# VHH binders against 5'-3' exonuclease (pol), part 15

Target 1, 302 residues: 5'-3' exonuclease (pol), of Buchnera aphidicola subsp. Baizongia pistaciae (q89ad1)
Amino acid sequence: MIIYKKNVNYLLIDGTSYLYRAYYAFLKFKNNFNKPCGAIYGMLNMLRSMLLKYPYSNIVVIFDSPQKTFRNELFIPYKKNRPKMPNDLKEQILPIHHIIKHIGIPIISIPHVEADDIIGTLATKLYKKKYFILISTNDKDLAQLVNIHIHVLIGTSNIVLDESKVKKKYGIIPKLIPDLLGLMGDNSDNIPGVPTVGKKTALILLKTFGSLENIYNNIEKIPKCLIKKAKTIYNNLHTYKKLAFLSQKLATIKTDINVNITTKKIKMLPPCTTEISNFFLHYKFYNWNKLLKQGLWLKNCK

## First folded at step 4 (VHH)

Design b19 (from s86 with E108Y W109Y L113Y; framework vhh_6fv0_2)
Fold by ESMFold2-Fast, scan of step 4:
Formats: structure tokens, sequence, C-alpha cells
Structure b19 (fold): chain B 302 residues (1-302), chain A 124 residues (1-124)
């Protein structure tokens, strides 16, 4: 089913993804004391666009924990290739949390848990209650969560990934994306996969056998398949079986983390207009303050 | 065991000054945002100020801006609140609180641990 803007019950925002995009988009923004404020401005600009575009949705922002996750415990190189958070961005996190709370948007961050796993768990709990969920993220791995009630919006763009678009993009259904990454790996997160198994080979194997588990249950049939270099692929699948399942586990978003999150806790609150105004004046966002006083910062005039 | 211990409260005249301290133990103090919150008789908890883990970003409740100054000493695991030009409406039990990674929708600020508080009375 197509989830139209008016039918989106929950908009789950990948806050960490938005934070980095905002920081790099507005790197030159500074306040009167020469302190960077570009991430603050950019984050608010992106959130405002989502509030205006999805006015009937409950918006929730999810952030990564700064602490090591279970994936780092399983595989030390996991995401070690990612850049360290800039100090200028780190100093903007508290202002961003402060303003988001006063706008009335719930924020969730859980020690030792990645935002992806919080998003996956929330989206799964909400869809079981038959709500429609849109996940706004630049992380393509969240496409594995897509189903009839869960769609992925690429950042703040107009591109929405439903099951059909995920299948066209990845060549496989959403639920098999971890299996695909288990075979081919993912260099952006240091997920190793199986040597010599690329996307094309992985897709043929998954379309033939259905899952990573079924590939291994039928491993003796691989040399008989119409696959280029079938014998080499057979040998590497056999040799790197543990690495394939580790890679699949690293790529799999958890949907069952034990979190005390209820629908009451993720409901938006009325905005605190006085504190939002004070914040805008402090950062010299004068045009936004004018719109706020006119009741137009979160609404469009007809 | 996480512990927060406030001190420095007392009775002052309107226009007077008072300095509150909060000694933290049982956690890595330098890794957490900290709050000062207060509760007056027959009123709910009221946010007063927030300070970032590094101490470089600070927010104040509008009614205390220019009068109160929050600071922290990460080497001593101590949080401070300097209160100047005290008004009768500032009379309250003052609590030091540690920010949590889990934020609920029931309020604009959420903390997982707070101290027992220190009483501030403003009376002539």
Amino acid sequence: as target 1 above (302 residues)
Amino acid sequence: QVQLQESGGGLVQPGGSLRLSCAASGFTFSSYEMYWVRQAPEKGLEWVSTISSSGSTIYYKDSVKGRFTVSRDNAKNTLYLQMNSLKPEDAAQYYCARDTYYYDSSGYYYFDYRGQGTQVTVSS
C-alpha cells in the first residue's frame, strides 16, 4: 500500500543522519561570538520542513548512543572507518536537544544501542498495531524494515521507498537485505561478506535458494548452478561460512530490543512558544521568530 | 552507585546571593549533561538550567537569566549554581540532576537521577 502524507501516523527521524547532513551543509554558519551554529540551523530547517510536510504525524527523533554497541563487541572493525564526530558538531548537540524538546518532539537515545535498532524496534511495535510509519533517513540499510505499513523516506527528499522500490533498487525483497549484505559485504560499515561474492552472484544465490540459511543447506548444489566461477564461489562460501553469518548478523537491524517505549511516551507535546522565541533570538534567527509570533513558523498561509 | 549530593542552601534576604554545589560520584561525570531543577511548595518540578558535558553550552530559564550562573568542574566532579539578586519566587528545594539518554514526552526535560536537594528560602 502507498502511504500518503495524510495517512502517516508516525514519522521516525534518524537524528544522527540529519545531524551530520546539517553540520556539513551549514559549516560556515557562526553566531556573534564566532561559535559554529550551522548544525543547529540546518537541523531546525530540516525538522521544520518535515513538520510542515507531515502535519498530522507524530514525529520522533532518534539519536545514536556515543557508547559501544553489541556490533562493536561482535566485530571490532565495525564502523571504525567512519569519521570521528567533529568537536564543533558535538558542542551543538545540547542546543539541538533543547530546541527539539521545546518544539514538542520526543527524542529517544538509549545507552549502547544504535539509532537503527531503536527505529527498527519502534517501527515493528507500531506496525503490529496497524499504524503507518515513515522512516526518514539517509542510511539505506533501513530499507530492510520496509513492508506494507513501513516506508523509508530518503532524508528530507520526496523519494519514498516502498516494497516495490526496494526490490527494484536492491534486486531482492527487504527482509533479505541482511542476507545480501552477509554475502557481498558492505565496505561503508566494514562488513566483510564472503570474498569474491559480489552483488550479482549474491542475488542469483538468494533468488535460487531463498535465504542465507537455505544457500548453506543446499551448498552442494552450487557447483551445478549456472553461476560464473561456481567452483570458486562454492569453495569461498564453504571456507567463509562463519564470516557470512557474522556479516548477516552485523547487517541485521534489531526489532526486538527491550525498551520501555510506549505510544504515550512518543506522542508530540504542544510547542513552548516562549522558549522557542528565546532560542531564535539567542541565535539571531529573526525571520523564524517573526513567523513564530505570527503563528506561521509551523504553518503555511493560504 | 550513582550519587548526587547538593549543598549551599539557606535563608537569604531578597537581593541576596547564594552558591549551590553538587558533588557527583558513581559515574563518569564529564560524560553527562547536568541540570539544576527546583520545586517550590505546592508546585511541580521546574527546570532552571542545563549545562553540556564540556561546560561550553548553557541554557537558563528565562526568569533567572542574568541572575544565575551554572558552571562545572569536571576534575572535581562538581556542579555549581551561583544565584544573585534572589527574589521571593526563587524560594524552592533545588536539585542537581543527571541527564538520561531516554527522553519521555511527559515533559521537556528528563533525568534519571537526582540528589536529595538543598533548600533555598528567600525572606526578610
Scores: ipSAE 0.012, ipTM 0.366, lowest interface PAE 8.5, mean pLDDT 82

Design b20 (from s86 with E108Y W109P L113Y; framework vhh_6fv0_2)
Fold by ESMFold2-Fast, scan of step 4:
Structure b20 (fold): chain B 302 residues (1-302), chain A 124 residues (1-124)
Amino acid sequence: as target 1 above (302 residues)
Amino acid sequence: QVQLQESGGGLVQPGGSLRLSCAASGFTFSSYEMYWVRQAPEKGLEWVSTISSSGSTIYYKDSVKGRFTVSRDNAKNTLYLQMNSLKPEDAAQYYCARDTYYYDSSGYPYFDYRGQGTQVTVSS
């Protein structure tokens, strides 16, 4: 990508990904009553970094809903293996929402909808209006959204995934990542895939036939392919066809949910300096309050 | 209304055998592929076996292959799982499952578990 970042119209922040990163990075931070505030500090530190790096972008933070989603209805085991959110983190969520809004950053969270689906829908709607979008996340599954105007930034790092970098990393183009996961599964989310089909076999099949649908349209040709255990793979693909398509569906980020916010102010508002100062004083962030009073908290000091 | 009723579970010693049955009603059983899946306490659902609508194509999870045998009787609308050489790690609630042939707005099928399951306990 270019040295100047002035062409990024929207920076979509995976807020849930940022929350967990901030929480675990700053476990030792506590307020004046010995209460944890590490996620608050870490989240602000990460958001400040993004505001400084992308000063011309409209930054939007997206959070997961705590309610069960359509994927849990489709497949009961979906993400049931994931641990519950720590109470120390839960207690910091409301203060984090409060400060983000006073900085002027829009927040989006929709009941029963995962942040990934909100990000996918919003990025697609903005892309259709010819905007350039950067998605900041530590969730590699969001790479499936990458195209000529949608790129993925790995967390707050300098690593940006465009289409060529996604192809190098995954061995396939972004659009086929759900098909890859449909075949090989994803243990972290309890997505089952097809038994005995691993990444290497899945990549050969996708490079040969192009998509999960085309693999099944050409299933009779698989025993003649130059892959190990072709007949076993054929038999398992035939037996687990429905499981493969279920797994593909579970892995596919929705881009068609009802997000009416795109026509209503997803632009940043001017920061409320007084409220930000009060917040910093409350949490004893004295160095940040000093920078804020000097007009330097959101400016590069170097 | 689709109904799946599992039976045949119980307490068995390691190395023992059990035969599970699944009685299906409310749909044309002979037209659907069927699955055996299991869930141990505080763990996710785990696929065990698949059998085609005709019964001619059968697959097993690697850890149960050679020990478990799935079969079906389409005339009786019944699915079976013969479990031999049972191990402590086989202890779980066992469910029979089918795809409902219902589709979401994107056109993909999903599973709907109608059975209450049957408990298999293997003593230490």
Scores: ipSAE 0.000, ipTM 0.091, lowest interface PAE 21.2, mean pLDDT 79

Design b23 (from s86 with E108T Y110D; framework vhh_6fv0_2)
Fold by ESMFold2-Fast, scan of step 4:
Parts: C-alpha cells; sequence; structure tokens
Structure b23 (fold): chain B 302 residues (1-302), chain A 124 residues (1-124)
C-alpha cells in the first residue's frame, strides 16, 4: 500500500541522521564570525523541504542520547569504531534545537536511548492507534520497521519504501532484516555476525529456512544445501551460534521502550515568526528572512 | 541520585544584582544542554536562557538580553545565572533544568529533570 502525502499523520525525522548529512553536505558554510554553520543551514533546508512537502503531517524530530545504551552493555565494542562527533558540529546542536523549537516542531531525546528505538516505539504506538507514519532517515536499519501503516522515506528524497520495495532493495522482508544482520554482521556498527557468512549466503539461508531461529532448527540440513563452502558455513554457524543471536539482538530496533509521550505532546505548534526572523538575521539567512516576512518561507504549513 | 539544586536567590532592589547557582549531581553534566526557567506568581513556566554543553552557544529571552549572563563550570558540575539591572517583572521562582524530551514554541518546556528552585524578589 502507498501512503500518499495528504494521508501521512506523522512524519518522524531521524534528527541524528539529518545532522550528519547536513554537516557533511555544507562543510564550507561559515557565518559572519567565520564559524561553521553548515549543519544549521542544511538541517533547516531539509526540515523546510519536509514542511512544504508534508503540510498536513505532524512533524517530530528525534535525536540520539550521548549516554551508553543497553546495546553497549550487551556488547562493549558496539559502535566503538564510529568517529566522535566533530567539535564544530557539537557547537551547532543548540542553535538547531533552538530554531526547531521556534518553528513549532517537537523534539524528542531520551537519556540512554538511541533515536532508532524511540522512533520504533513511537511508530508502533501510533500504528496501533490506526495512524499512518512516515519515517524520514538515511539509516537502512529503520527499514525493519516497515509495515502497512509505517513507511520509510530515504532522507528528503521522493523515494518511499513500503514492504514490497524493502523486499526488492534488501532481498528480504522488513521483519527479517535483524536476522540478516545476525548472520552477516554490520561493520559500520561493529556487529560481528557469523565468520565467513556474507550477505549472499545469509540471503540464501533465510530464503531457504525463513528465519535465524529456523536456520538453527534445521542446521543439520546445511551441509546438504547447494551453497558455496557449505561445510565451512555449517561449522561456523554451529561454533558462533551465540554470536549470531547476539548480533541479531544488537540489530533489532526496540518497539517497547517505556515512553510516556501523548499525541498532544507530539503535535506541531504555530511558528514563532519573530524568533525565527531574529535567528535568520543572526546567521545572515537574508533570503529566508525575506520569504518569512512575505509568509512564503513555510507556505502551506499547518 | 540524579539531582539539580539551585541557590543564590534573595531580595533585591530594582536595578540590583544577584548570582544564581545550580549544582548538578548523578549524571554527566558536561553532556547536557542546560536551561534557566522561571515562574512568577499567577503565571506558567517561562524560559529565560539556554547554554550548550560546552558553554560556547547561549540564548536569552529577549527581555533579559544584556542584563543576564548564563555560564557553566563543567569541572564543578555547576550552572550559573548572573542577573544585573533587575526589574520588578524579573521576580519569580528560578529553576535550572535539563530537557531531553520535548517543548513547545511558547517557551514552556516539558522537563525530565528540574530543581526545587530559588526565589528572586525585586521590591523597593
Amino acid sequence: as target 1 above (302 residues)
Amino acid sequence: QVQLQESGGGLVQPGGSLRLSCAASGFTFSSYEMYWVRQAPEKGLEWVSTISSSGSTIYYKDSVKGRFTVSRDNAKNTLYLQMNSLKPEDAAQYYCARDTYYYDSSGTWDFDLRGQGTQVTVSS
């Protein structure tokens, strides 16, 4: 099923994903004090495009917590390979929070919780209330949340992933993405997977047996399968079973975290045009300020 | 124990000065953006100032700009608000706050952690 723009009740924005994309896209942007402001500009540009594209949706921005999460306690190396946030990006975070607030967009961040788990839990709660949810992210892992009412928009593009498109793109249905990562691992997050099991082998095993659990329930059949290095794969699946299930658990987005957020608290509020104007003048966004004064910067926004 | 505790409030004449302090404990203070908010009798919570985790970026409510200065000492886990040229309309209970959940565009915040507050009275 296709969720049309006018039918999207909630647009959940992966704020951390947007921050890094904005930062790297606009590295050359400087303010009048010769300080980087590229993430500020890029974030606003992306949010503005979403406000104009989805004028009837309640837009919510979700950010990562800097504190250790339950995944770090399960597996110390989890995400340890990721570089630390650049200092010039850190200095742009507060300005971004400030302007998002005055545009009237709710921000959510929960100590010790990753943005993905907040998004997963919130989307699931809203889905149970029969709402249609669009998740805007560049994080491929969020595709595992896709169902009849939850779709993923790739960043600010026009590409929307429903269940059929996820299956076409990743080779498996959304619900099996954690199982795929349990087998093949994910180097970007230090998720180990099973040695010698890559994406191609993992897809064959999942298509043959259906799930990570069913692969292990049928493990004795693997040496008889028509797959490259079947005996080696059998031996490693047997040896690294605990690691496979740990990897699956690390890759699984939580949809059941304790979050007491009401629909009233995630409803957009009218923009504070005076504070937005002051912000635009401070950062020398004069064209945007001109559009704001003409009522055209957020044209057709709720 | 996660806690915020304000101090430094008192009675001052119009045009006077006060310095408020907020001692944080039980969390990594240097990782959080911090807020000063106030509540006058018969009014809701009103945002006053925000300071970034490093202290490099600061925002003020328009009516306090040039009169109030927020600062922080991450080594001491302490947030400060220097208030100069105090006006009768500045009289309120002042709270420091850590906000990790949500807010609205009216300047009213929903806080995950807020102190007990320190009272500021401005009277001749």
Scores: ipSAE 0.067, ipTM 0.511, lowest interface PAE 6.2, mean pLDDT 82

Design b24 (from s86 with D99G; framework vhh_6fv0_2)
Fold by ESMFold2-Fast, scan of step 4:
Structure b24 (fold): chain B 302 residues (1-302), chain A 124 residues (1-124)
Amino acid sequence: as target 1 above (302 residues)
Amino acid sequence: QVQLQESGGGLVQPGGSLRLSCAASGFTFSSYEMYWVRQAPEKGLEWVSTISSSGSTIYYKDSVKGRFTVSRDNAKNTLYLQMNSLKPEDAAQYYCARGTYYYDSSGEWYFDLRGQGTQVTVSS
């Protein structure tokens, strides 16, 4: 089913995804004190776009915490290949949290929990109450959460992924994306997968047997003619079975995180226009300050 | 033994000054924004000030602007709060907190690490 803009009850924003996009899009932006403010500007531009496009939705921004997560405990190399946050982006995080708070948008960041797991847990809780949820993210892995009430919006674009579009894009239904990654791995997160098993082979196996579990229950029944380099692949599936299930577990977004989040706690508050104006003047966002004073910057927000 | 330890509280007369310190250990202090929060006996937890990881960005509660100054020394893993022109309404237990939080629509702040606090008493 297609969720119309007016029917979106909750818009969950992948704040960490937005931060990096904003940072790299506006790398050269600076204020009067020659301090970088590109991520601040870009983040606000993206959030304002979402506030104007989804004026009747409860908007929540979710951020990663800097602490180690359960995935790092399960597999020490998990995400160790990712570079440290640039210092000039790091300096913009507090101003971004400050302005989001004064706009009246709830912020969630939980120690030792990745933003993806908070989003997955929150979306699942809201789905069980029969709400319609839109997840705004540039992270492809969140497509695994897609169902009849949960859709993914690609960043701030007009592209919405429902179950049909996920299947067309990935070649597999949302629920089986962790199984796909369990087989092929994910180099961006150091998820190893099964050696020599790539996307093409993984999709053939999943289309034939339905799940990672069923592939291993039927490993002796795999037709050799369907798989290129069949002997090597069969040997590696057998040898690296534990690694395949570990990779699947690392790729699976948790939907059962212990979070004390109620629907009452994720409602937007009225914006503090005085603090927003002070913020805009400090960063020389003069056009936005003019719109704010005219009641047009946050027009249609609740 | 990740911990924060406050010191420097005491009894002061209205208009007086105090300098609070917070010693951090067991984590990379320079990687976190830091908070000063306070609580009076029959009031909730109240945010006072925030300082960015480098010290370049600072925010204050309106009632303490111009009177309080937050600073940090990353080489010493120490956070400071210089309190001038103290008022009876500033009397509270003062805590430092590490800058990972959950903010909800009730306006309450949740910190993963907070010290035991240091008591500030202002007479009259």
Scores: ipSAE 0.326, ipTM 0.677, lowest interface PAE 3.6, mean pLDDT 84

Design b27 (from s86 with D99P; framework vhh_6fv0_2)
Fold by ESMFold2-Fast, scan of step 4:
Structure b27 (fold): chain B 302 residues (1-302), chain A 124 residues (1-124)
Amino acid sequence: as target 1 above (302 residues)
Amino acid sequence: QVQLQESGGGLVQPGGSLRLSCAASGFTFSSYEMYWVRQAPEKGLEWVSTISSSGSTIYYKDSVKGRFTVSRDNAKNTLYLQMNSLKPEDAAQYYCARPTYYYDSSGEWYFDLRGQGTQVTVSS
């Protein structure tokens, strides 16, 4: 693990994933003026954990744009089932940006672009330069980016997904995850998929034919083992072909977004200890301020 | 049409005051953090202040803290910068900006939306 951690050149943090996790984990935290600060505390707690575990990595935090994306243009219901960001969380976003910048961590947020597409594009550009990239996220969809130099860390846990572990966990190789979601859909994002085709059926079809495209090229060859449902599955695949390919497109993370971001822009800067201290005092994070003054806030005691 | 338009600049004596305004149009102003940035002749852009979407959280550059006050009126889609105790080093073109990229604290940042600016001159 120690050798592995030293080999991580870039740690790309799914900031939106961290933000919501922090908000709901620390909902009751309040500052000196009785204002909610749970997302601030939780975000810092998670980022501190990553800084301590990966001290040699360039850490970058990526956030979603609040603006409509190309997926909303393609399919109006996309993510419309998601509740709006709570006002208590919105009020914590600027303080979070402020403190992350003073810790020396670059932040990326691009208008009309989802964090996943920024992460996918950056990871691909860095991979082509032969860097090793770790993506920290709780979003299962990012597992589709996994290859020999791009791995996914599940949140702030110790669980790292390489190609073998993605295949074991999802039943399919990373590059076929969009095809899987094209068939089965994803209710959390309002991705429809094909009616009556669930994960089990989708995996059988993908293991037999290799891709969504090849399933449709071979639609007349549906396996005899599905005879109890074969006619229904055949009919629905035929009827909902356009929906299957739309669902696949919605589930596919873009890796070719035109991001004018150089390695110089995503390099960490030395932390501004005075500003971090002022921030901790403002939010009454006194224990963290004590550790900061001792040079221990970013160092393990064990 | 999405745009920002600054006003209120001018010539002032050291120790004087000016109030800058920035009118926003074509986007949901109340959903965005806003920046005041400035650029002195032959120098790069310098961050002055940031205000949250609601106006409840404000950050200032150390050199202007206690002298400058940022506020916003979301009903009027307007951002303000009250500048008191102006110094010669405050002389610059002042811009309001909506950030599109957040990079490290040292850097040039990218704005898809920045106003034309308003000139502040401090002269004895």
Scores: ipSAE 0.279, ipTM 0.638, lowest interface PAE 4.3, mean pLDDT 83

Design b28 (from s86 with D99V; framework vhh_6fv0_2)
Fold by ESMFold2-Fast, scan of step 4:
Structure b28 (fold): chain B 302 residues (1-302), chain A 124 residues (1-124)
Amino acid sequence: as target 1 above (302 residues)
Amino acid sequence: QVQLQESGGGLVQPGGSLRLSCAASGFTFSSYEMYWVRQAPEKGLEWVSTISSSGSTIYYKDSVKGRFTVSRDNAKNTLYLQMNSLKPEDAAQYYCARVTYYYDSSGEWYFDLRGQGTQVTVSS
């Protein structure tokens, strides 16, 4: 994918998503490094892979804030079903920030703002300036941001989602993903949706009426387009209308937050090889230090 | 109310010592990495030191390594900076800070919380 790699101006990394993947991946396999540095090694391994794969892109890593967000204020149960961060993972966050900075990668985290909203806002601002953006994440909800200039790379699949692939995978265009989640909910984030409305029913409604708003504007026509449990679904749509719109609002990634960040501030800097070497020696990453000294740690020999 | 308040600055001779303190309130201090940054007259903000939430991981600016020691007391919600062998180049307004993101190209640091600072003057 030479042409594609050449065309990516900005690679926005969902840092929180990467952090958890790194932690659990190395906790399970325990290669030749200790638990206290498993997330550090894993994070670096994944970032190094992205740097080698997209050498012409400006890479930015975005992290979640520990403070309550506007979604927590709107709906107290939002994401409360998530496991608490392990202490040994929390202790690896500062070392990860430190090494990412010395590699020359900008880091962003904004108080009271989720990484998704920072990513959505930055991608939208860059898109308006005609740049091409790739978002690397394990969060499928970021697919709602996909357009002609914004693509999403999900987890370990190595599949890049453009508009046509989002429609194939989710059954709906990117902009309607919040509407889909408003109807069916999202258990991973405790977004409730409408009781008894699952993905199949939600897709039929959205394909017929176009949006959550238009479904409710045409609610009397709903029984005619549904085959299964039409009466129950119709009754629940009426009863839980406010919950549907709340769920849609919770699922909608903000693209209008005040990030006050210019393209100059998110430009990569030359790596500080001395500090990277000191870091590798401290954590006993001797093979990486050997590659670094040879000028090969951030270079692919084929 | 979320706030940071520095103290302990003053006038000292070259080679002297000062201990800066930063009192935190209104947030769970033990959950945050803390920063010491400084600003000399007519210059931008300069990073000095970072300490992890537990105090187990510490980083220093190269020019202060071996002379400055950062520490924290989570029970007292207080951050410290012990400054030894002070040089004229260390004269600056010192701030404790909670940092949201870093950018090295412009030397800009985004502080979601920063105190009013404490002045350190080193006589020639």
Scores: ipSAE 0.224, ipTM 0.615, lowest interface PAE 4.9, mean pLDDT 83

Design b31 (framework vhh_6fv0_2)
Fold by ESMFold2-Fast, scan of step 4:
Structure b31 (fold): chain B 302 residues (1-302), chain A 123 residues (1-123)
Amino acid sequence: as target 1 above (302 residues)
Amino acid sequence: QVQLQESGGGLVQPGGSLRLSCAASGFTFSSYEMYWVRQAPEKGLEWVSTISSSGSTIYYKDSVKGRFTVSRDNAKNTLYLQMNSLKPEDAAQYYCARDTYYYDSSGWYFDLRGQGTQVTVSS
């Protein structure tokens, strides 16, 4: 952990995940004198925590596009079960972008591209240059990106998922998480999977055959496997083959999107202390403004 | 034909007023956050104001706050900057700019900028 903190070159923050967490954490924020600013306060509190814990890392915040993505074109129901962004959160988006920019943190959002695909592409490009990347997110699907140079931090907690911890949590290596979701589905994103195939059955199949593709290359062997209701599972795999591969494709984070983002574009800039102070005074964050004037808002006191 | 075109600049006396306009064409103007930025002779680009896509959220540089007012008309694809109580320090080339989806190490976060309109404050 101590060594890890010193060695993290890039901290990629799932900004959309942070926004919703901040919003729900501060719905009943008592000392909020500028309505609404709970998400603004919560977002800044989370980002400040990361800046203090990883002072030598280049921090980048990535946000979802509101526009239709390639996954919506492949499967119309994809993520349609997710609620619309609340209006009082939407009102806080521009203030949040403004303050993040003045802190000196790069923000990335690409039309028609999900934050996950931007994170996956950036982490992969940086890993190929031998940098060490930490992805801060509450989205479990990002665990599929984990390798020797890429680790996932659960939100702002102290829990870091490396390859061994992902295997312990999911029962499978990171690379096979899309295959697992192709079989069992993911209700949170309306990814259907194969009917009647749950996590336990999916894990047995993947441990036996190695991948979704190899399961289908060896489909004749399934009725002979030591799986409960093997004949029913065989019939459903055969019937819903197209749905399984569609579900795998929907669950697979892209690492090859065309982004003209270089290491220069994701470098942190010096904070604009004057604009940060003006922002804190506007939202009546007087304690933070006091710390900022003392040079302590972004500095470790120890 | 993706373009921003500024107008309304000119010579004004200290304490005077000017209204700048920026006509947008070739893109969905109502989907973009917009900036006013300026550049004085022999100085770098300076941020003046930001306005959200809906026009509901606006930020100003401290030195212009209370004197300048940014607004937009999404039906007419036009951005405005009303400048009152102009000071010699406000003399600059004024540009409107469209917000970008990514940022570089220069700190400038726009992918489209107009040719600008010159504001001169002199007696």
Scores: ipSAE 0.013, ipTM 0.434, lowest interface PAE 8.0, mean pLDDT 82

Design b32 (framework vhh_6fv0_2)
Fold by ESMFold2-Fast, scan of step 4:
Structure b32 (fold): chain B 302 residues (1-302), chain A 125 residues (1-125)
Amino acid sequence: as target 1 above (302 residues)
Amino acid sequence: QVQLQESGGGLVQPGGSLRLSCAASGFTFSSYEMYWVRQAPEKGLEWVSTISSSGSTIYYKDSVKGRFTVSRDNAKNTLYLQMNSLKPEDAAQYYCARDTYYYDSSGYEWYFDLRGQGTQVTVSS
């Protein structure tokens, strides 16, 4: 716990996940001109929480690109079921970017690249240099990145997923999460999986054969390991083999994206307190401005 | 073709004024945040100003506040920078830029989706 917090070298924040959570938490929050500012407040509240809990970590915020990614080229329906960003949220993005920059937090967004792939690539590069990385996200799929130096924090909660906790929560080790999703699909991202194969059946198959590839190398043995619906499941696995591997590929976070980002570029800088104060006064965040002037906005003081 | 073209640079004496323009084409200008950035000889790119897609939210570098005014005309697909009370330290190549995809927190390295070829501003006595 306390030891873990002191050992976190980098805190990678799923910025898009934070934006939507902040937006929906403060929908009715308006400024003096009856314009929405709830996402601005919520985002700052969440980031302040992280700065206070992990004061020795380099915090980096990663945002999604609006442009189509390689997954959309592989499978046209991928994520097309997700609603478009509300205009009220879109208008708050520029203020959020500017305040994050003045706090001294690096921001990353790359055209045609999903935040997950940027996070996966950065975490892997930092892990190879023996740094300890915490990924703050509400997206369960990032649990596939978990290893001895990479852990996932559920949003701004106190719940940290290490390899043991991922195995307990998902029933499978992190590196097999794409294989699990290849079989059962993921409705939230329009990942189809294999028809009639749910989580329970997928876990039985993966625990028996070890991987999606090994399931298909031993497909003739499947009726012997499944008791009641063996024939239907066997037939669907055979029929939808291409769909299973496509689903696995769509669910796999890339860790090899060409990201020209050095550790120097993702290092936090001292906050610009004058600009933060101006921002707080503009949005009438008077209590935060009072704490800022007392040197307590970013210091842990109950 | 998607492009940005800056104009309005020139030579002025300290205390003088210039108005820079940036003509945008090939994209929906009214949907993008726009930036003014500058680069002095032997220095990195320095952020100067940002304006939201609607023009309602504007930010300035501290050293230009009260002297520079950014504005946009979405009907004309044009971005402007009015520069008053120019100082020798304002001498630089000025670029307009569309939508940054990342930068370091020092502001010394900026990465843009689209940037123009720039217009030179020289301030000397």
Scores: ipSAE 0.021, ipTM 0.438, lowest interface PAE 7.3, mean pLDDT 82

